# Ledger of designs, part 41: VH-VL binders against q9gzu0

Target 1, 229 residues: q9gzu0
Amino acid sequence: MGDPNSRKKQALNRLRAQLRKKKESLADQFDFKMYIAFVFKEKKKKSALFEVSEVIPVMTNNYEENILKGVRDSSYSLESSLELLQKDVVQLHAPRYQSMRRDVIGCTQEMDFILWPRNDIEKIVCLLFSRWKESDEPFRPVQAKFEFHHGDYEKQFLHVLSRKDKTGIVVNNPNQSVFLFIDRQHLQTPKNKATIFKLCSICLYLPQEQLTHWAVGTIEDHLRPYMPE

## First folded at step 19 (VH-VL; framework fv_lutikizumab)

Design t55
Fold by ESMFold2-Fast, scan of step 19:
Structure t55 (fold): chain C 229 residues (1-229), chain A 124 residues (1-124), chain B 107 residues (1-107)
Amino acid sequence: as target 1 above (229 residues)
Amino acid sequence: EVQLVESGGGVVQPGRSLRLSCSASGFTFSDYHMSWVRQAPGKGLEWVAYISRSGYYKYYPKSVKGRFTISRDNSKNTLFLQMDSLRPEDTGVYFCARTYWDETGTRGYYFDYWGQGTPVTVSS
Amino acid sequence: DIQMTQSPSSLSASVGDRVTITCRASQSISSYLNWYQQTPGKAPKLLIYAASSLQSGVPSRFSGSGSGTDYTFTISSLQPEDIATYYCQQSYSYPWTFGQGTKLQIT
């Protein structure tokens, strides 16, 4: 229908509506803003502990705006933007978690919800694969570090991160770093560890075949399709 | 209806190999994960291998890891278990089982349909 | 590995009796527990999954309950065809493990 510019505008409107429906479904269940996940690559050649590897907008207040902006600014193709709904996702899945309630939460067959357990910090595993060009504002880990063990993964680290507008929790595997940022206005002080974990939720789009195969003890094997080279 | 039929069992000497097959019918084989479960004479059940519906993900317990290889051919609706370096303790009836997991993940995995089993005896 | 212990290892009961079998996990398995029935010489059959969900086509006299580390399987009114060995199985973590089995006999 219409000329090429009209069709592109219609496609962008459809994409925006689709992303809003996903966000609204989650918001109706949780009455809070969704979280941003980032990947940081550890820097060995500088004194910095991490460098920004890639920013992936996932079910956040700016998720649809970021994708639409990328398409409009020609940073992403429409096809690549649609692929972001299927690839390079954060998986917070372990056999110990019971937070996958698609029927209850209203998720479609192509989505999953993972709610952070209030009292199971040692059982949290985060993995994210992405690429980032160095940016203006790096995230900083705070000095407080909490070492814990998670199932088959040992020497996991919990870092508390803070930025101007967000407070986040980092689950750091020695070979992987994942940073979850939560809208600051929906978090109370770090003293409320159990409460912040209860509030932390993330919705992932992932083919059902992949979802059924995730396990902490074999995470490298499960994630191999998402690992480059 | 759902049917699983195992074959390939037999009597072999220690250190040799056997390849088991499981033929599936009555359902879309490519939509289901599959497993092998064995039972030694007069003993209980032991899970020995898992394969995802795509064939990409495979899991084994320590007792067989490195000796057994699970595989599948979705175009032929067939599941396989390659058993190398067989030991007397591998003796038992081997069942193939359809492995179910719902999309909510709240139910966990379970074996909803089983084959009749094929006997494997490892003896000198 | 998660160890599954069933009790009793065997029991005898009469037709019409209420039969209870218990299964204990060495650590919490969050209701990721299944129950199977095996008649002599045959393959196991799924009766209950996720601790308390009755498999389609299974008689309503079978039920399951429990949470954490302790789970129970019940036959409300034993029938002759229920004489079998019953197994619990955890699907919480790899490797998946079964209980040693409970052999049910009629007197």
Scores: ipSAE 0.000, ipTM 0.423, lowest interface PAE 18.9, mean pLDDT 60

Design t56
Fold by ESMFold2-Fast, scan of step 19:
Structure t56 (fold): chain C 229 residues (1-229), chain A 124 residues (1-124), chain B 107 residues (1-107)
Amino acid sequence: as target 1 above (229 residues)
Amino acid sequence: EVQLVESGGGVVQPGRSLRLSCSASGFTFSDYHMSWVRQAPGKGLEWVAWISRSGYYIYYPKSVKGRFTISRDNSKNTLFLQMDSLRPEDTGVYFCARTYWDETGTRGYYFDYWGQGTPVTVSS
Amino acid sequence: DIQMTQSPSSLSASVGDRVTITCRASQSISSYLNWYQQTPGKAPKLLIYAASSLQSGVPSRFSGSGSGTDYTFTISSLQPEDIATYYCQQSYSYPWTFGQGTKLQIT
């Protein structure tokens, strides 16, 4: 009954529903609204390999309304973004990291999620949207620098680097990585819940041991063209 | 069918230069990191150079750093190794290897396909 | 540099035997370890990656295990075509390093 791809899709949809319910419980625990993205790994038959099958982006209850309000109130969004653009460094709260295990249809899944305050995600989105909006060339890279302020064991700078089709966020501490990928097309014309949901389409957290691969390969390789020389 | 074909090997005198090429076919070359691995006669394997899929990131071991240069031309599906100031200890078979890495980094890097190798002999 | 110590350097076994090769890293490599098979005169072939993951198309008699600094490669039932030199390789830290190899012979 059903092919393997069909069964996997149904299991993922079931998992998403459960994780969205859990997200609200976790948000309440922190007494503030946040962006949560889940990463899960699927165990292959007769293999100890686990690979990310899919990222499940979930948003706070008010995230969509605030982004849409920002788009509708273009004068306010522009003013706020211009103020941020005039700063050498924009302050953010340190993101919180959590991991959990869950079994789905006999498979062990390891899930990592990043809890980031809504206002910090909003600052990043509004700043990037404003810079792209005023840019005469949509394909030019956009750069922004942020400083972690609260809860850091040592000062860390978050570098946000963007090009027309994606935005990457990298913590410059090699022992910690946060990756947030935003599809530029969705940032330019958000109009509904589906569009806003895809605004922060990929957000991952990796264990410290895996940072060498992420810093050296793929993610850093993709972000390097946007980094200042 | 994934295929890697090396060329440019030969016999050269110490202190001279040699340029190796690796022609790739059967896959999207620009989607993969690439490496060079060598093997001295009767000895084991030694990693020589790595280059990212974009060509921007490059790593070498200390034994060849400053003497060897890895590069790639994604429009021609070709990987290169420029070998300068060659020494007798650089003698060996040089393999082109496709270097796999998934975007999660959970499995690390590994050489999933190799060319048949091209021999390099440095002698006087 | 991370030193990879492979043991034994050579071994002889009979068809159907269980063969075990060990690889030790000079520091923890978090299971970023690969195993390769090299038949005389040919290029190496990937058998195992990430310490225990079997490469597609590789027979199930080959397996890997281990964590931290100690890793093991096993052939559960040796076949004539398994005559080769086997190498471990760490991909945890640059420079990537290989073990010295284990030459397997069949009696």
Scores: ipSAE 0.000, ipTM 0.421, lowest interface PAE 18.7, mean pLDDT 62

Design t57
Fold by ESMFold2-Fast, scan of step 19:
Structure t57 (fold): chain C 229 residues (1-229), chain A 124 residues (1-124), chain B 107 residues (1-107)
Amino acid sequence: as target 1 above (229 residues)
Amino acid sequence: EVQLVESGGGVVQPGRSLRLSCSASGFTFSDYHMHWVRQAPGKGLEWVAYISRSGYYIYYPKSVKGRFTISRDNSKNTLFLQMDSLRPEDTGVYFCARTYWDETGTRGYYFDYWGQGTPVTVSS
Amino acid sequence: DIQMTQSPSSLSASVGDRVTITCRASQSISSYLNWYQQTPGKAPKLLIYAASSLQSGVPSRFSGSGSGTDYTFTISSLQPEDIATYYCQQSYSYPWTFGQGTKLQIT
């Protein structure tokens, strides 16, 4: 009755079911889109607390299977990340699913977000820190921050590839745990084609070696040079 | 290997309807944007319709907007063009074509494969 | 709408000749220009995309250049099988538009 772990497990299972059902209903709706995935890949760990790979449920759309194919064999979907949280001993409030529009590079996207209460974001980050610190990864921990408006379940902007002192766990490694995918409409004209090329070249690191790090930042700031006037 | 095969063309009277199909094989159809392009007898190429890989984004030129409807069924690897209120100026060979764009996002879209076309004649 | 104008509308040349076709857009299209070859009774075939990129499997005698509003397509040494109509096409903005075509014949 009063068991917080039982309630948390039920809440996460309900969220998982809701997210899966919404994902199915979105399968035929999106085309020109932008993805961000936070991918955690670790040496094989048979621990009850971790899996080999994790994906932080931040923002996806109906093409995540194809887009993340190079990492999929060694990374978990949003649902696997939610399953990992069920095994966590940190006390978390129930997260919420939210679908939000985002206009990037002149195209409108509806993206799936998992919204955690503001106070639980740092708990999640601290848990991930603790697990990776145990794995002896060469990273420099920093604090991550997320903002919610009108309470804990209002719209949240996704962060990607930000300055190292402001975002998540930073690793001085050529491989990155954050992948940005841009699906360009031919009627959009990025102002800085060289920067688009560079961003797309980051996607070419998708099938690369084990990733155990993350970086986050405001996506609008990162993509500002490409946006049409 | 990559094949696009059109069907459904024929002779029809003005004001009537016709439905074209394009069967795709040899590639993952759901990964590609699809188009219809037509060519009147002895004339050049004219873009007719666009549908994104999911079917969500659809574009037409003013000449056919409101009369033609493009659609696709990714489970059957098939593209369609429903043509209503046909006019003599709609006469031509109708090609389906897929578009490709490179993953760097810098070089735009282009028609890398075309079907052989299906003839449509609108005459009284 | 972006208007695409090709010149010449037709030309005749001899085997081995260098042939140049031009295409002009009514506004800048930022090199989002493609070139296609069409043999009578057949579907068009992509030769050049993004103004200057040669499609895989296309002979190296075909090339493209240009930027902004002005683009050119060149066949460095004309072969008999190159008898066809050539079209430029912009993919910069909807509606997508083609040039009127250039009919190439060999004397």
Scores: ipSAE 0.000, ipTM 0.413, lowest interface PAE 19.5, mean pLDDT 60

Design t58
Fold by ESMFold2-Fast, scan of step 19:
Structure t58 (fold): chain C 229 residues (1-229), chain A 124 residues (1-124), chain B 107 residues (1-107)
Amino acid sequence: as target 1 above (229 residues)
Amino acid sequence: EVQLVESGGGVVQPGRSLRLSCSASGFTFSDYHMSWVRQAPGKGLEWVAYISRSGYYIYYPKSVKGRFTISRDNSKNTLFLQMDSLRPEDTGVYFCARTYWDETGTRGYYFDYWGQGTPVTVSS
Amino acid sequence: DIQMTQSPSSLSASVGDRVTITCRASQSISSFLNWYQQTPGKAPKLLIYAASSLQSGVPSRFSGSGSGTDYTFTISSLQPEDIATYYCQQSYSYPWTFGQGTKLQIT
């Protein structure tokens, strides 16, 4: 046995390896893009949106500083993000795209993770877009909007409110608590000059008293190999 | 050796205030979440407050929400519970408990070490 | 709130006996259940966490099992020092709640 931090790092690496295998398998079927925007507790003049890109190891000590720098250096605004979402929402409820969205949501929920360290962030807005890999079709939104707040389990995570379905069903109660997992450092690209993250999400749904337990059951089944027998 | 020592209990009249303290030693206090759990005379255990290692995330049950305030000073290895507007039903032994949570999030929270408790009596 | 109900509320057993205590949650708690032992006049002690994980330093005669809403705590061979009140506790959602306790006595 090492110290608690050593055991934590080993457990994280073990979980990460298993999720990467699933992600690589599912990535063969779909292309996707993920964007993230931050809203701070103290009123800010601007919010920034970040496009998800290349994988960079997150086990460095400076990923929090890198995220803060990315927010300051980003050229995107929340208004621009909402414009992008609005243009693609038109076909969100088409049956063909509903099926694709369910598959991509599953894939992104099974990706690598770290817990969000920032406690001065009140809300995180997350947008996910997908398409079939061999398709000439444009990217379609998988999840229109997520609003992240602090919840039950710690490591400085935020509560998630999201809307997945436009068929008249709102999925995800605002009382639901979820971890948002960021596995990689941000990367700035010469073309867009935007802060880019590889954001991998495992949504650990921690329902409050009046929410369904299917998500927790699914998470337990997924993570059962890591549980003591 | 992990040690938690509570103090600040006593006898007070309804509507008054008390501030409990818990002094921690034998571990890195700033690496652990902390909680308060109480026990009324001859009754079972009741969780009353949680605070994360950073002090940012704080939770209470409805029975004490708005009346009790949990806080911590990591530089002094000390946990506090400010109890305002005390009621007779707040009478009991108050335990300081170290609260563990693992990185995987699959095991939930649990109280791995407890102090010996400090008695609080709210009566006329 | 999630209600935790223990059964039985009290029992008597002899040294060497196998003792079983059950804990039922009013809704699924996904194995986020802990068991504590409290001897009279002392602080509680953690025995089992996450339904079935034995805390370091706790004798192997103690075990836990269960999932969903129903959980079991077992002492395989009762010893005199095991005479205490036992509590289950869910950490699935706030507020965290305890069972009413099971008082174990020797006969």
Scores: ipSAE 0.000, ipTM 0.426, lowest interface PAE 17.5, mean pLDDT 62

Design t59
Fold by ESMFold2-Fast, scan of step 19:
Formats: C-alpha cells, structure tokens, sequence
Structure t59 (fold): chain C 229 residues (1-229), chain A 124 residues (1-124), chain B 107 residues (1-107)
C-alpha cells in the first residue's frame, strides 16, 4: 500500500534495521561489492524499472549509515522487460522457506512478495552482496532461459543453475548464493516435449554457503513433481 | 610454458612477519585469478588466499584472516602474500596457484597450474 | 565450512590394477569437486575438475564421477608414475576445502 516513494522509504528503514541486527554476519561480507535494488513493476508497460546502487561496505561503527549513504549516492535507473519478473513468487518464497532458515540474512527473508496486480505498481527491495562474476563490470539485472527436456531432471537443474543467458551472463556461480523464481505455470509443461522457460532472476546474490545449498535444495524440491521416479 | 616461481620463504620466530612472492611467466598474468595454498609437514593441502585478476575480490579462510594479506602487481607479473603475526601452525610449504574460472562459471574454480612451493618454518 | 573426507587414507595396488578413491562432502556441493595428484616433494597437479571433466593433457585412464555429497575417482589401469597422494577439493563455496588425501603405493 501507499505510493512508490512511501514504500521505498519504508523498505530503506527495514534495510537499516536489518543491517543493525546482523552486524556480525555483515562483517564477514565486507570484502564484497554490495548491490541494492528497488524494483518497480508496471504491468501495462510490460517492463520493470530498477533503481540499482553499487556500494562497497565499510564495516565501521556506523556501517549501516555508510551503506545507506552509498545507496543514495550511487543509485541509477535501469529499465528491463517483465520477463525478468515472475508472477506467483509468494507461493515459492514466503511460507516454506522462512520456516527453514529464520536466522539467515537474505532478500527472500526480507521481501514480502505479492502476486502482481494488473493495475498496481509493485515494489521489491533486495540486498545483494556480490562476487557475481570476476569482472569489474557494473551490475545488471539478468534474465535466464531454462530449456526443459524429458528425462534426467537432476542434471537439467544443475545445468540451469549454471546456465549462461543470451547476453553471456552467468545464471549461477558456485561462489555465490542465488535465488531463482520460477513460475509454476511454466512447470506444468508436458514431460514428453522440450520447452523453453524464461526464468526470472531478480538477482538475489548472497555470499553464504548455507543460502546457496538451501536455494539448490529448494529448486529441486519445487520441481520434484516433474521429475521421473 | 606456464611457470610460477615462489620465493621469500625461510625460518622465522613466532609473532614475526614474512612476505612471499610468486613470479609468473608464460601466460597473461592479468587475465587470471591467483591463490595461495599451503601444506604442513606430512599433512594435506589447505587453501590460504584468493585474489581476482583485477585485485578487487579477495578471500581468506578464518584461520588467516586479519593476519595474511594477498596482493598482486599485474605490471610486474607478481603475486604476494604478506604474513603477519606468524604462528607455529603456519609452518609448511606455500604454493602459488593459478586459479581458473570459466567465463560462464559453469565448471567452478580450480587450480590448473602450481609453483613448486617455498618452505616457511615458524619456530622458536 | 564444508568438510571433505576421503576413503581410504592409504591404498596399496599393483601396476595394471583398477584403483578407486572416494570423497564425501559434509553437504551437497553440486559437482563442484576437483581432483589433484601430488608426487612426493612436488607441487600438486590438476587431473579432474567439476567432478568428471578431464583436464587437458591428462591420460584417459583417470576419471571421476559422482554427485551431491559422494564422489569417486578412478584409475582404470595403474601405471608406476601414478604412485602419489590424491586430493579432492570442493569449489562450491568459500572457504575452499581439501580432503585429507589418499596415499597410493605399489604393492
């Protein structure tokens, strides 16, 4: 509820509170670039507007204010297609995953995803710590393609998690934590025919081994009904 | 031919410092990530430090974090490991390793070429 | 941290034998596992990366397999030059960790 600016302010306040609560965990991440993204989805335009910030954390006694100042000072806008965003994120995200890992810092723990209304502007806040790739290139939101084939579903999912998108950007890196959002409608594809899915990744990259393992297990569990016995 | 040559090892007393160097040749040093891996006498391998090709991304295990500093000089094709506050358990052979990462990230990281190592002994 | 456990710790075999070494991770590492060979007094050499990919220039008698937490390294026909210590290493997450090593000796 409220306008986009009000929701953004509330999300920044939640981010400040989260940074305070998890100071020790964040200290272990201070050698990474941190990316913070605000995503606005406007269904009518079939596009999403991103406000993205690149921040190098400085782990001092006032680190949360340094990070928030970095967000303000380095913010830039980037428009992307709605193929980057998926509907039905609430079913994948909220009830199941939060119960498994209450003590984990993550965008999926901190975001209240809702099913996208056709006439409303939605807003999502992400906190990203990134070694996304060994390049000094600026962060760019990505979209990935998942090619689903009949049989060998375990290797399909391993391949998808590390698959390069059309622009050459990696979907997953073994040194990153990645969350993928999958539209359940795409997963209802008949097993006897190859299909191409567009996986929406809003680029939640966290450098925690537990989150990477958790995300992989979560994806396997979500897709298990479509795997052969 | 890819060649990595370590130097700077020696015998030092606990609490002292030592700086290791690794000279690279036979490849474009600035295109590769680099790591240090050590091996205590009669024991297995332990990863010690990683530095990306740009020098921007640096990682350590908790056992050496705050005491060791990895750095590189791409203009001189040289990798460094500054070791401060040395402990007897830091004793071992220190290897310089070229760290491969495919551009897609599909096959992960691996150490495709290693130097012959330089011995470090921390004893009173 | 992810713990890597190798089995056996040591192995004795004859030239021409099929040798198998196993490596178990304390959690799933999604095939991000490498195998290295180290002869006494020398640096390690990469043999296999990503569980099953043979490094260029490495003899085809070496192979790897496995997924999840359990991985296997095989030498199909042991040669004298293969007498060494073998290490597995996970690259799934930092810190990168090695197994304790398997010392392979001739009978």
Amino acid sequence: as target 1 above (229 residues)
Amino acid sequence: EVQLVESGGGVVQPGRSLRLSCSASGFTFSDYHMSWVRQAPGKGLEWVAYISRSGYYIYYPKSVKGRFTISRDNSKNTLFLQMDSLRPEDTGVYFCARTYWDETGTRGYYFDYWGQGTPVTVSS
Amino acid sequence: DIQMTQSPSSLSASVGDRVTITCRASQSISSYLNWYQQTPGKAPKLLIYYASSLQSGVPSRFSGSGSGTDYTFTISSLQPEDIATYYCQQSYSYPWTFGQGTKLQIT
Scores: ipSAE 0.000, ipTM 0.428, lowest interface PAE 16.6, mean pLDDT 63

Design t6
Fold by ESMFold2-Fast, scan of step 19:
Structure t6 (fold): chain C 229 residues (1-229), chain A 124 residues (1-124), chain B 107 residues (1-107)
Amino acid sequence: as target 1 above (229 residues)
Amino acid sequence: EVQLVESGGGVVQPGRSLRLSCSASGFTFSDYHMSWVRQAPGKGLEWVAYISRSGYYIYYPKSVKGRFTISRDNSKNTLFLQMDSLRPEDTGVYFCARTYWDETGTKGYYFDYWGQGTPVTVSS
Amino acid sequence: DIQMTQSPSSLSASVGDRVTITCRASQSISSYLNWYQQTPGKAPKLLIYAASSLQSGVPSRFSGSGSGTDYTFTISSLQPEDIATYYCQQSYSYPWTFGQGTKLQIT
């Protein structure tokens, strides 16, 4: 029962309760770089398609080593995936790709997007969430809902709290932090392979005065300027 | 029943060193951040050191940075404060405080339990 | 550094009185403010955290409110055991800072 907004609030509260029960906390390591990556598997056909094979939450101050270790044990490596994007990214703005590359190994707070270029019209999105800390940071948590639909590339979308400038999530203050948590309580196992909805909660640490600059929207709407027509 | 017991205070001359200890019981020490807070005679409270539950993140105010070192031994449920190059203005009662942070960051940091304090006097 | 200024520095009141103490930050601290009670010769005790959240086991006569730079701590009906010095503390940014304290006496 209840309306969708009431259910959203319930889901966020449940996630907070679960985080409080954990004895290890990412927030204890405020200068960690934390990533969540989608791993794609290449199909063997001539019209190569990639399908989402898994989602890897990565949390570490040794992000390069731990991300590569986690992905190396999967069907695709992150560096190999980025090299494939380098070959096929001619349809995307070059500064966007370079910004995203630096986000993996650099010290940036901005969430950028890697668009997985495809032949044809289909586009796949790879997201990286990063954070870093400066010693004298004012911040305030902002929570958002993250819905992930996979197994159908055309319907792979996310509802994310982001800025209206349509360049993804931009942090106005370099001293802000971003946390991403996935709520397994709302993972629905599909009875057919058409649709899976996975509820995720994002805790975005922002100064209170910056809340007026954030909007909730579909990530595809924010990425549209970077998609070929 | 949460208990924090400080020890190691005493009288010391300027320029010398002193090491304080805080013994924790009644909770899982390795699950909590810890801090030291001091109070000069007849004056208010002053935060002097923070250490995360893992021991990796450590913060000091400028007044003690470079002179004081906070550390912990989770296997012994003990917090330490090594105080070097002591000055008369470091005189006061030193409290060990359990530092809570809600994991979503919605409530900030706060000191939910305190020890009885140990007196430190720096005089010539 | 964020400076925390309390007022008044001291006050006297009678049992049953409503007592109000204020705390002002030199910049906005977004409700990351705590209140502590300290009886002479003893360690401080947490009463209120995050401006308005009552610590478990603390009597409901204690309350906090405020936002931005201005915060208030209230005792709705003063009891003899409330004789103490009260401190506010911001946890918004390092270094964490306390107010100078307000000494409460009962007449």
Scores: ipSAE 0.000, ipTM 0.427, lowest interface PAE 17.5, mean pLDDT 59

